VH-VL binders against q960a1r229to459. Designs and how they scored, part 22

Target 1, 231 residues: q960a1r229to459
Amino acid sequence: LKGDRIELLLPKNIDQFKKFKKDRTVISSGLITRFVSTRNPKEFSQKWISTKYVKEFNEITVNKDSVVVGAALNIQKMADTLTSSLSINIGKEIDSFIQKFSSPQIANFATWTGAIISGAKSSLSVSDLLILFNVLDAKLTLLNNSGELTQVAIEEFAEKKLFATHTIVNAIFSRSLTGFLFCLKLGETSEQDSTNFNFAALVGNQVSRIFVGLGGQPKRLTSLEVHIDAL
Key: E = the ipSAE of ESMFold2; O = the ipSAE of OpenDDE; V2 = 0.75 times the mean of E and O plus 0.25 times the DockQ between their complexes.

## First folded at step 5 (VH-VL; framework fv_solitomab_arm2)

Design k3 (at its last look DockQ between E and O 0.84; V2 from the best seeds 0.00; counts 0 for: pae E 4.2 > 2)
Fold by OpenDDE, look of step 5:
Order: sequence, then structure tokens, then C-alpha cells
Structure k3 (fold): chain C 231 residues (1-231), chain A 119 residues (1-119), chain B 106 residues (1-106)
Amino acid sequence: as target 1 above (231 residues)
Amino acid sequence: DVQLVQSGAEVKKPGASVKVSCKASGYTFTDYYMHWVRQAPGQGLEWIGYINPSRGYTYYADSVKGRFTITTDKSTSTAYMELSSLRSEDTATYYCARWGYDEYSLDYWGQGTTVTVSS
Amino acid sequence: DIVLTQSPATLSLSPGERATLSCRASQSVSYMNWYQQKPGKAPKRWIYDASNRATGVPARFSGSGSGTDYSLTINSLEAEDAATYYCQQYSTWPLTFGGGTKVEIK
């Protein structure tokens, strides 16, 4: 590597991660995050921190009312966890949705965090995970630069561009959702990240949730929800 | 009725490999995760790993990572587990078991396959 | 990993007596399952999610518990109940089993 001094750190827990993050700008890829020091411009060093060994980023917790998935996990592991932990009417659809038109990165290698962040940053890309998280009303646990944890909706995360200042620690999915999940996505090939359109609808829940992805942030179809709920 | 039928007993030498099969019937094979559990003689149960038959994603216990490989053949509704670099401590009865949706448990089990590793 | 400790290791009782099997987890778990295994046979799902009897399980079997403490109770033991019972948690990967309790009928 040319140029700046680069260091790789391997924290083992969130406390160590917090210490390293303090007073630094974070560029996150989900698995590896780059930190830039803001206080010492004369000794500019780029520090890369891997989340691979951070306990809190790699944990999966199945509660009675929720599933918590660490930020360092790959998309497939996240999907499998949800599939195995949610009702069959929801879980099977998640599995099918994730597998269809999935590149190797999407299916096996990339972290779900990376996918969420990349989707949130782009106004053009269609993110399967963004629409899935939205339809499932997923929450994100975020770590700010001060070392505080907050929980936000995925919409807020994207709207406020919190990826610029916060680190995703985990995602929380409700296990209280009922009904049926229907997902659709259109693309060119099953081996590339080629999704051009996606749609997700949770119906038969107390409140229906319907989203469409045409690029950028998924759009919620509230009028359709109201109509369906009135039936 | 759901049935899981496993292959017969195996005797191998240390360092060898063996592949155990588990044929599923009575349900849609690709709709359920398949797990593997082993039991050493006179010992308890140890979870080994699972596979998602729809695409083949696997997850393994740390104790077997790098040596055990779980696969499936959708056309025959069969799950496989290949045990490589066999050790004496791998001597056990190996069970395939289906993960039950909504009940979050291993609801159906194979009859077991005994693998003996001896010099 | 979540460690499940079962007690007692062996339980010897007469027909008609009440048996209580304990399973303690090293941390709080969300789901606890029980499996029955007879000698030379594969395990069978017996109780799922702490208190639900699997299909075919007699009413004399019951499960209870929450958090870190779970139990399986057999009200009025029968000879056919002789087996080893294993608890298993689903809260955190990897799945883990207890060491088992062997129930013997005198």
C-alpha cells in the first residue's frame, strides 16, 4: 500500500472498538471499517478495523419477541437466521427473495451491513436488503462517535445519512409480525447483482407493510396498505 | 409421513474420509434446513452443523470446521456429510435431523449412521 | 457457547412415581427443547419450546421453565419412560445439548 501509514486493528469486543473509534471519522464497509484521525493531521494514519472478531458484531440472538443479528455477519447467515426464526409464511419468502438473482457476494460473502449502507448511499441502486428491512420494520442499533448506542428505524438511518457518523452494531427484527410476506425482484441474471426492481408486501399483519424499490430508498405504498387493511 | 433414512455403518482408518447420506421423504426437501448431530459411544449429543438445501449454504460447529462438509442433492432429496481427516474421536453415531418451522426444534431424525475410526 | 447442565445424571424410580429432570443454562435462553432417546435408537423430539408436547407424547409428560432454569416432569412413571432425556437450547448459535438425564425404572 502506497502513501499513508495503514494499520489493521482487530478488536475483540465493542469496548475495544469504541476506544479505537473515539475522535475518528468512520468509513464502514460492514466487515472492515476505516478510521481517519481528526485530531492529528500531521501524523495522518489510516487505521483499518475489522469487525470479524468483535463479539457483539458477530452474535445472533433469538428472543421471544425479536431476532438480533450482528453487523459482521454475511447476508446468507442473516437470511438463514431469519428464515429459521420467523414464521414459515415469512421466513420461507425471505430465503427465496435473498437467493433469487443473488451474486456470490450477496449470497455468501458480503455483510448485510455493507449492503444496507451501499443501498442507503445510492439514489440509483436497488437494494434487496433495504426493502426487506423496511417491510419487516427492522431497527438498527447504531454506535456514534461518542460511544453511545441508539436504535433507529431503517428509514431514519437512510434519511439522516447516519452511515456518515454512526457504525451499525446490529439489526433487530420483530418476531411479532404475522401474516404473509410476498417479495418480488426483477433482474437480468441469477449470478450478478442485477436487481432493477423489487417489491415487498407483508399482508395479514395488524398493519400491512408494502414497499417498492425503483432505485435508492424503497417507497412505502401507504394508500395500498390502507386499502388492504380495510378489506 | 416425514422420513429420514441414512446410509449404513462405516469403518475407516485414521486419516481416511467417509461420506454419509440422509435421504428425505414425505416433505419438500428444499423447504427445510437439515442438521447433523453426532453421538460418541456412551456420550451425549453434539451439534455439528446445518445446510440450507435451497442453495447449499452451510454452517458448522467450530469443532468440525475444515474437516466436515455438508452437501445436498436436490434431485434425490438427499443430504450428505463428508468427514475427512478422520480421527479416533470422530467415532460416533451421526444423525441427520430436520429443523421444524415455527416450532424451532429438530422435529424428525434419521436412524443414525455409525462411523468407527480405528487403526 | 451456551452450556446446558442437566441434573441428575441418573434417576432411578419406581412405576407410578413422579420424576423431575432439571436443565440449567449458562445464560438465559429463549427456547428449550427436550428429546427422548432409548438405547440403540435415534433421539425423538419430546418437548418443544419449554412446555409443548410433541405429537404422540403422553399427557403425563410436561415441561416448564424460563430464563436459565427448565424442567421436564413425568407424572406417574411407566416402564416405557425409561430413556435418556436431553435438553437443547435455541437462543444463540451454535445449538447445544445438555449432558442428558438417564431415567431408569425399578
Scores: ipSAE 0.436, ipTM 0.800, lowest interface PAE 1.3, mean pLDDT 89
Fold by ESMFold2, look of step 5:
Structure k3 (fold): chain C 231 residues (1-231), chain A 119 residues (1-119), chain B 106 residues (1-106)
Amino acid sequence: as target 1 above (231 residues)
Amino acid sequence: DVQLVQSGAEVKKPGASVKVSCKASGYTFTDYYMHWVRQAPGQGLEWIGYINPSRGYTYYADSVKGRFTITTDKSTSTAYMELSSLRSEDTATYYCARWGYDEYSLDYWGQGTTVTVSS
Amino acid sequence: DIVLTQSPATLSLSPGERATLSCRASQSVSYMNWYQQKPGKAPKRWIYDASNRATGVPARFSGSGSGTDYSLTINSLEAEDAATYYCQQYSTWPLTFGGGTKVEIK
C-alpha cells in the first residue's frame, strides 16, 4: 500500500541540530532512530531529526540552585539524577513514585520528553510524570523554529501547546525546594501504568505545592496550599 | 552503624572475569545508591558507575563502558561488580561506596577488594 | 567530563606548618568534596560541599573555594595527617576525582 519514505538526520551537537531542524519532525526514541538509520537516507520522502545523539540534549548538570536534565535522557536517568541531587525527603519519594508508574524496562528506554509531550497533549488522560514536573515546579528550555532559546514553566508549555512549535532542550528543577514530597497514584490494577487519579504534594517548603490529576492537566490546589502553610 | 564489607582479594589471568561483592548493613539497602570506584596501584581514583538497588538501574562512566556489570541482590543487601575480559591494566583495588543524601558525596566506603591480573 | 587538577603532587612539610592543597576544575562546579586516604586503606570522606568537615575531622582542616578553584588547608600539620587527599566534583556525570596530593611529614 501507499506510504511515505523517511529521512532521518542524526546531529551530534545543538549547532548542527539548529541548522537542520527547520521543517523536520523531532523524534526522541532511540528505537525509532536505530530503525530508520539502518535504511538508505536518499530514499526518504518525510524528514525527521533525532535528539538522541545531540550532546547538549544528553547532558546533566547539577548546580547549587538547580538540576538541568537534557531532553534525550530516559526517564530512569532523570529520576536517578533528581533522587541523588534533591533532599532525601524529596528524592526518595521521586524514586518510589517512578516505580509505581513505569516498569524498569520502559523507564530505561523511554525519554522523559516523550512522556511529558504525551501528557501535555491529552485533555483526558492523567499523566504521572506531568504531575511530578508540576509539583517540582519544573521549567523547560525550548528552542523555537528560529533557533532562539526561551524558558517556560511546565504549566505554560502545556497550556499554550508549545510542543507544536518548539523543541524541548532540557528541564530545570529547583534545588531550593525543601520539605516532604508525597505522591499518590490510583489506576487500573490490570494496567498498572494507567492512572485514573493522581496527587502530588510538596509540604514544608517555603510555599507548599499541591496538585491533583483528574483528567487533562494537573490542577493546583492553591486554597489547600494556603491552609497548610498557615499551620 | 553503616558498614560495607567487600569480598576478598582475587588473582586472575587475562581474559577471565571477576565478581566483587559488597555487603551492606546498618541501613535500608534499597534507599541508597551504591557507587563503585577503582584505584590502580600507585594511582588515583577512577569512578566506575552506580546502581539504583531498588530498580537495578545502572550508569557507567564512558571510560569503562562495555566490560563492567553492576548488580544487586536485595534479599542479601549485597551489591556486585563484575568485570569481564580482564586485562593487566584492570589490576586495581575496587571500592564500593554509598551516596550520602543531603551531603552529595560518597559517605561510607567498603574496605576495598584487590584484583590482580597476571599471567 | 570535568577534569580536576590537584597541585602540588607531593607536599613535604614539618609538623606545625600550614599545608595548602589546590584543586582546579576545567569548568565551574557546584560541589567539591575531599577524601583522605592512607596507604592500604579505603578513602574517607573528609570535606564535603567545599567547606563542611565530615564527622570526626579535626578542626585544623578547612576547605574553601568556588567555581573552578578550591583548596584544602591544614593549619597546623600533625603526623597523623600524612595521607593522600583527593578532590571530587559533583556537578555532572561522570563523577571525577583529582589526581591527589600526597602530604608527607618530614
Scores: ipSAE 0.396, ipTM 0.748, lowest interface PAE 4.2, mean pLDDT 85
ESMFold2 (binder alone), look of step 5: mean pLDDT 94; pTM 0.954

## First folded at step 7 (VH-VL; framework fv_solitomab_arm2)

Design m1 (at its last look DockQ between E and O 0.02; V2 from the best seeds 0.00; counts 0 for: pae O 15.4 > 2, placed apart)
Fold by ESMFold2, look of step 7:
Structure m1 (fold): chain C 231 residues (1-231), chain A 119 residues (1-119), chain B 106 residues (1-106)
Amino acid sequence: as target 1 above (231 residues)
Amino acid sequence: DVQLVQSGAEVKKPGASVKVSCKASGYTFTSYYMHWVRQAPGQGLEWIGYINPSRGYTNYADSVKGRFTITTDKSTSTAYMELSSLRSEDTATYYCARWGYDEYSLDYWGQGTTVTVSS
Amino acid sequence: DIVLTQSPATLSLSPGERATLSCRASQSVSYMNWYQQKPGKAPKRWIYDASNRATGVPARFSGSGSGTDYSLTINSLEAEDAATYYCQQYSNWPLTFGGGTKVEIK
């Protein structure tokens, strides 16, 4: 038996997605590439479900205090939304930083969820999108296999390996952040989408947020935050 | 001062294409998203889409996808909108407008370019 | 898409009268902007974020509202206020505009 058939469901809303999700592998444009590269092909599910056409996963909502970005959006659409919806000193830096870490082709096709999951899984890679989510104190809305929704900080998502048991529905970014965002990427070249070291700081907010990427999860520099806030 | 100066009026036949220019001055062109909006004669305003001029990425209203192409030329600080396969209902004034940060609104508008599509 | 319904379509008033323009959204929105457009001219940003006057807008203009119901008020109407006023939301892409309220001076 070859097992060469893949059944793919294309739900159009979250209620259909919840009904059809059980025991199926969730895919997006970025997730397909990830599963093809696995070294254990026998573990591939023959039944897949796509987020691509789910209305709620493609929605963007700009509230007074938050921006909600659906899970099926590509990196570029997420970046454009944040740039347009956050303060100028934060939004412009997000736009500039995104330009440094991926080629236009990757940014246009890769979902932000694929990039976040890839970063959260790795103990050695330095993820530019993951450090950006950390410095912005991003929250994720997650769907478990029982159809229940919960909200977690980006740090908890990675620390508890929730990518293994949950589906990302959206990301939530605060619009009440103030001050200046500073991002730094050091690597071979931006064209390779490789980073040896990154750094992100939000300064001039009431409480600063400062992170460094040296491999695996970004590390919060709370001692430096205290020093900066005292100046 | 911020200024957006658009190209002159165009008269076209159905099936042709048109390319409208929007020359920006008085600010750093690549720092602000550029939007396009159209207005049919005697009608209201319809959003077409935007471009990130530093990256060249675009987003379009679903109702207009497939026929509009928004581009920029950083060296001349100029945004372009091209509309292909023109129809009579594309007769309108086309505006470029800049996205204003922190005000979350279209803060400066070009003077408009009238495109007339008729036999 | 968020549909914005403006009323009335046309408002004809005498100088010195108070004009009230309504904009109702099909769902709650977080940002409502207003643009003034005179015949043959480009729109101008007039009110942003419901109540903030753009630079150069006379104090007789005020905006208010939240959720689904917004208004623009002109206290003591002047001849130069004759124009069409459009509301515009920014809570979802695509940006959408109301159909406009034409203010005429008798």
Scores: ipSAE 0.406, ipTM 0.746, lowest interface PAE 3.8, mean pLDDT 84
Fold by OpenDDE, look of step 7:
Structure m1 (fold): chain C 231 residues (1-231), chain A 119 residues (1-119), chain B 106 residues (1-106)
Amino acid sequence: as target 1 above (231 residues)
Amino acid sequence: DVQLVQSGAEVKKPGASVKVSCKASGYTFTSYYMHWVRQAPGQGLEWIGYINPSRGYTNYADSVKGRFTITTDKSTSTAYMELSSLRSEDTATYYCARWGYDEYSLDYWGQGTTVTVSS
Amino acid sequence: DIVLTQSPATLSLSPGERATLSCRASQSVSYMNWYQQKPGKAPKRWIYDASNRATGVPARFSGSGSGTDYSLTINSLEAEDAATYYCQQYSNWPLTFGGGTKVEIK
């Protein structure tokens, strides 16, 4: 971008965001977003739009049955929200898992959205947040180019590479999850938000959810889930 | 304490080049963008451009694009701006200013470097 | 480019009076900063993001506004407030400044 003119817009609400999004690349305020942009130069744009000050992207809503976390929030804020709003056996593990991030700086300054997108694009490592979202069966609210909102599973988001065409508005987590969450990560990477190996298992829920990451997208261990649920 | 210390005044002829420096201290140099702003005598402020010291990415105002070059030396925490093909209209005090990203403002300024272009 | 028009160009008031500085943008902007500059000195960040006082800025200073209209208000002017104040938008590149309002204390 040396010598190039860059246009950056800072909308304050989703309506402005929709309006300004046309022909602009979405950027999060987090460090992770910058990494993603640097690593994927395939789509060069001199026009950018930020989610940092979009009201709807910064909201947290705790409902009876769900928690909604805005896309512009940092990883730590997301984690804190989930820790406080989900069951103790799940929330504590989330807190512990997030505290094992490479640095507090990443947790406090990188958006969870950036981490999710980075993870979804990566084939070399697995984002810690990506596996967490998968095991929790998180849903993403997406904004498409037409200005419509849709809700998709995190698996679908990654599989269909919806990050290329959609903007994440928020994530929705179920508060009805029960059981115990186990998370493990090993092997630091240069990406700072990803590890060479991670593992997440939710057991004692209505349906067990187990994922493993050894590079690329987390893989669901369905056979193991079936076995556990049969016990 | 954050400090930006700029090089001394310069007098140049039209068509000449000059390089102004801005030495930063008191913070992590690569964590903040460095902007340049100029002010002609008795006039207002004009944004010139910025550099991301971490990556070296730059952006310039159209008024100076192709003539001005902003660079950094991370080892010395110094930002530079080279002004080439100087014109009389370039006579101004040039300021380096740190971009406080989280607050989206120029939070610290150098003391300014006066560049006079005269025949 | 977003053009910022400040008014008045010069404001002469007595100590204790209220000063209101206006900054109007050629198009709607979401964010605005204000800088104070005294003669022969570099500008200082004064108000950021429309209404936040920078560190060290007295409480008598306040900022407000949205859309195309922003203002800086000085309640009960003091002699030390004599300076030129510039508004600056950061909603879009390039960054642009207003022409400034010179505040003089009688």
Scores: ipSAE 0.000, ipTM 0.500, lowest interface PAE 15.4, mean pLDDT 87
ESMFold2 (binder alone), look of step 7: mean pLDDT 94; pTM 0.955

Design m2 (at its last look DockQ between E and O 0.02; V2 from the best seeds 0.00; counts 0 for: pae O 15.2 > 2, placed apart)
Fold by ESMFold2, look of step 7:
Structure m2 (fold): chain C 231 residues (1-231), chain A 119 residues (1-119), chain B 106 residues (1-106)
Amino acid sequence: as target 1 above (231 residues)
Amino acid sequence: DVQLVQSGAEVKKPGASVKVSCKASGYTFTSYYMHWVRQAPGQGLEWIGYINPSRGYTNYADSVKGRFTITTDKSTSTAYMELSSLRSEDTATYYCARWGYDEYSFDYWGQGTTVTVSS
Amino acid sequence: DIVLTQSPATLSLSPGERATLSCRASQSVSYMNWYQQKPGKAPKRWIYDASNRATGVPARFSGSGSGTDYSLTINSLEAEDAATYYCQQYSKWPLTFGGGTKVEIK
């Protein structure tokens, strides 16, 4: 009789993660609970590896010009880090914006990587976290199946569908951004419903960054940026 | 002006709980993270954790996780720290400290609350 | 966690002398802050981001350093400077403090 055995590895550092990652499906900490509770083996891979306990994926590093947030952090911890580490006019808006799109229950348990991957995969949904990453010009450090690390912009990650072939190790945000961040979310009936439309603008930076979410990947409004930069 | 005023000194027995308050004034309470730091007698400073007062989210040092609870009351602009199952080594002065933006440091401190755990 | 080692533990000097307080990190840090604490009082922000004086801090105080080695210098020590000075890093979580250097006036 074919057995429905599930293997879940919990590596403690990136070297162990690289060694054991080979033929396994990577899962986030929140996803681990949902997947292991499923008793339908035909729908799910039987070999898993978790990022939850990898020390490098849980690290937060604040450098002079950047802040680096590990892939296993929950959404709220990432948001709190950015709020505390970026300039006041950017950080306070991040704090305000996350209150509009994520309940404390979701933000405290869901990883930012899970939300980013879900947003990057979708051709129809509007992702609040993905537009935030776009407006902040976030970079991702990725690990391929050969154990090599690369760094890509958030736009490239989604456009080239790198979530299919790579594991996110961390996100990198510039601390050299200036000006004011403004974010807007429009949902159905409440601040925390699914988003029909979102908008994010960083104005007063050397080059403004303005994005709109209408479904699928956020769209950069280059013409509006030029107009705003001329004022 | 910004002011953080903490509750008075406490003397407790081992196994009890203590709740220290930190009343903030002179700024928008929900706009700034509140941290807690303790100092055992004759010792240095130890970071305990913080609360995001707009979200209620907390983060604690691993060394203290499990016995500390940080909360806020937005209506009174007050942060609280509760420590359960007190031990003699919890004898310390407990400070609230506000995180200062753009300077990335603790810009205002409460006056401290001495908690003495006497066997 | 990043361990901050301050030396000396106690520094006893006469008024007018130059005091140098050391803070060494167990690994490289990008942000080092300093706090002054007098007996029975709360700490006060003194130096932030290695070298910037907080509001109200006399010009005789200066901070310097990078990487793993940081220092706080008092150019001409005054009686009011008697206090314990703590360094604190903000580069890796969790936030950590040094053990302090107590400055005494002979």
Scores: ipSAE 0.499, ipTM 0.795, lowest interface PAE 3.0, mean pLDDT 85
Fold by OpenDDE, look of step 7:
Structure m2 (fold): chain C 231 residues (1-231), chain A 119 residues (1-119), chain B 106 residues (1-106)
Amino acid sequence: as target 1 above (231 residues)
Amino acid sequence: DVQLVQSGAEVKKPGASVKVSCKASGYTFTSYYMHWVRQAPGQGLEWIGYINPSRGYTNYADSVKGRFTITTDKSTSTAYMELSSLRSEDTATYYCARWGYDEYSFDYWGQGTTVTVSS
Amino acid sequence: DIVLTQSPATLSLSPGERATLSCRASQSVSYMNWYQQKPGKAPKRWIYDASNRATGVPARFSGSGSGTDYSLTINSLEAEDAATYYCQQYSKWPLTFGGGTKVEIK
């Protein structure tokens, strides 16, 4: 008989998640409807664990200086949270940028974590969320195999390929960012959450942040930042 | 409206094979897992397996593993279950059931296909 | 496998009475569904995720529970509630159902 047998666990909190994870592959979306399908997985696991119902992965926390978004939330929920919690000149652009997704289904059913991980793995296309996280200088809270939580920059996450060894618990966004956000994307792909080209610039902040994606990981344009900040 | 329509009743001898179909309509076939559940006469429900129509991944209960095969035809939005090496214990009504994506439950069921295995 | 034990096997009550159906798991489960089945018909989703009524399910039905103990309650039984109710867990493969509780209306 053909087919892959899987085992799935559904933890309800982070402690249970830690206990159940062991050697299981983490899926950030729903129960059994979406398996982590890598087009070319180096390793295949039949054991899975879902973040869908983990309390800590589904929480949104709006602090005075930061917004924390749980890893199990869909793209739309993340976007809505950021839109409502960040400055108007940043939030509006985020909303607009996310609305340009190819389908509401992706926005409503795909987790932002999935998109980030897919983007971090990709060398052909650029995740819209990945560049957004970069330009906003988002931090990821990661859980390692030992059960320890650490925070890393999104760039570090991608560069060190931490997706291979760590589980994203949440993302942290600064509410102290000022200025204007500009986001562009061109070239729709079959992935629906990625484009062939995207651009993001935060200007008018204490430090400008400018990123461009043209295949692969977003690249920071530091020279341009320096130029802009000198004006 | 979502509908799951199954093939008609079957009578088979032990050792024979039968293929039951479940035609889906009213939704995107490849977006939902299709499960099979059986119910012996006067008995409870038994989960027997599922398929991901998009990828073709399957999972089976140990009770039917190696004998039952679940497949799909995306072009016709139809799920199939082939029952081979039939035993008397396989006598049951077989249901296809869609696994709801967001609500994590069997939200739609076929009308059932009765398979009778008798000498 | 997670074994779900439902009790009682049969529940005979009069209209207007309260019915409580129990589903006990052999180990702790995080998620439970309930299905209603009438004779000669396919099961219907009734309660999902322990406490959510499916579309069309009357308000007199409620679900609760956690860990190993789950219950479905029918507040003020009606004749149309006569059916067999099955609990089902999806916390761990393989998916399993309870043996069912048959609700009869006197």
Scores: ipSAE 0.000, ipTM 0.493, lowest interface PAE 15.2, mean pLDDT 87
ESMFold2 (binder alone), look of step 7: mean pLDDT 93; pTM 0.945

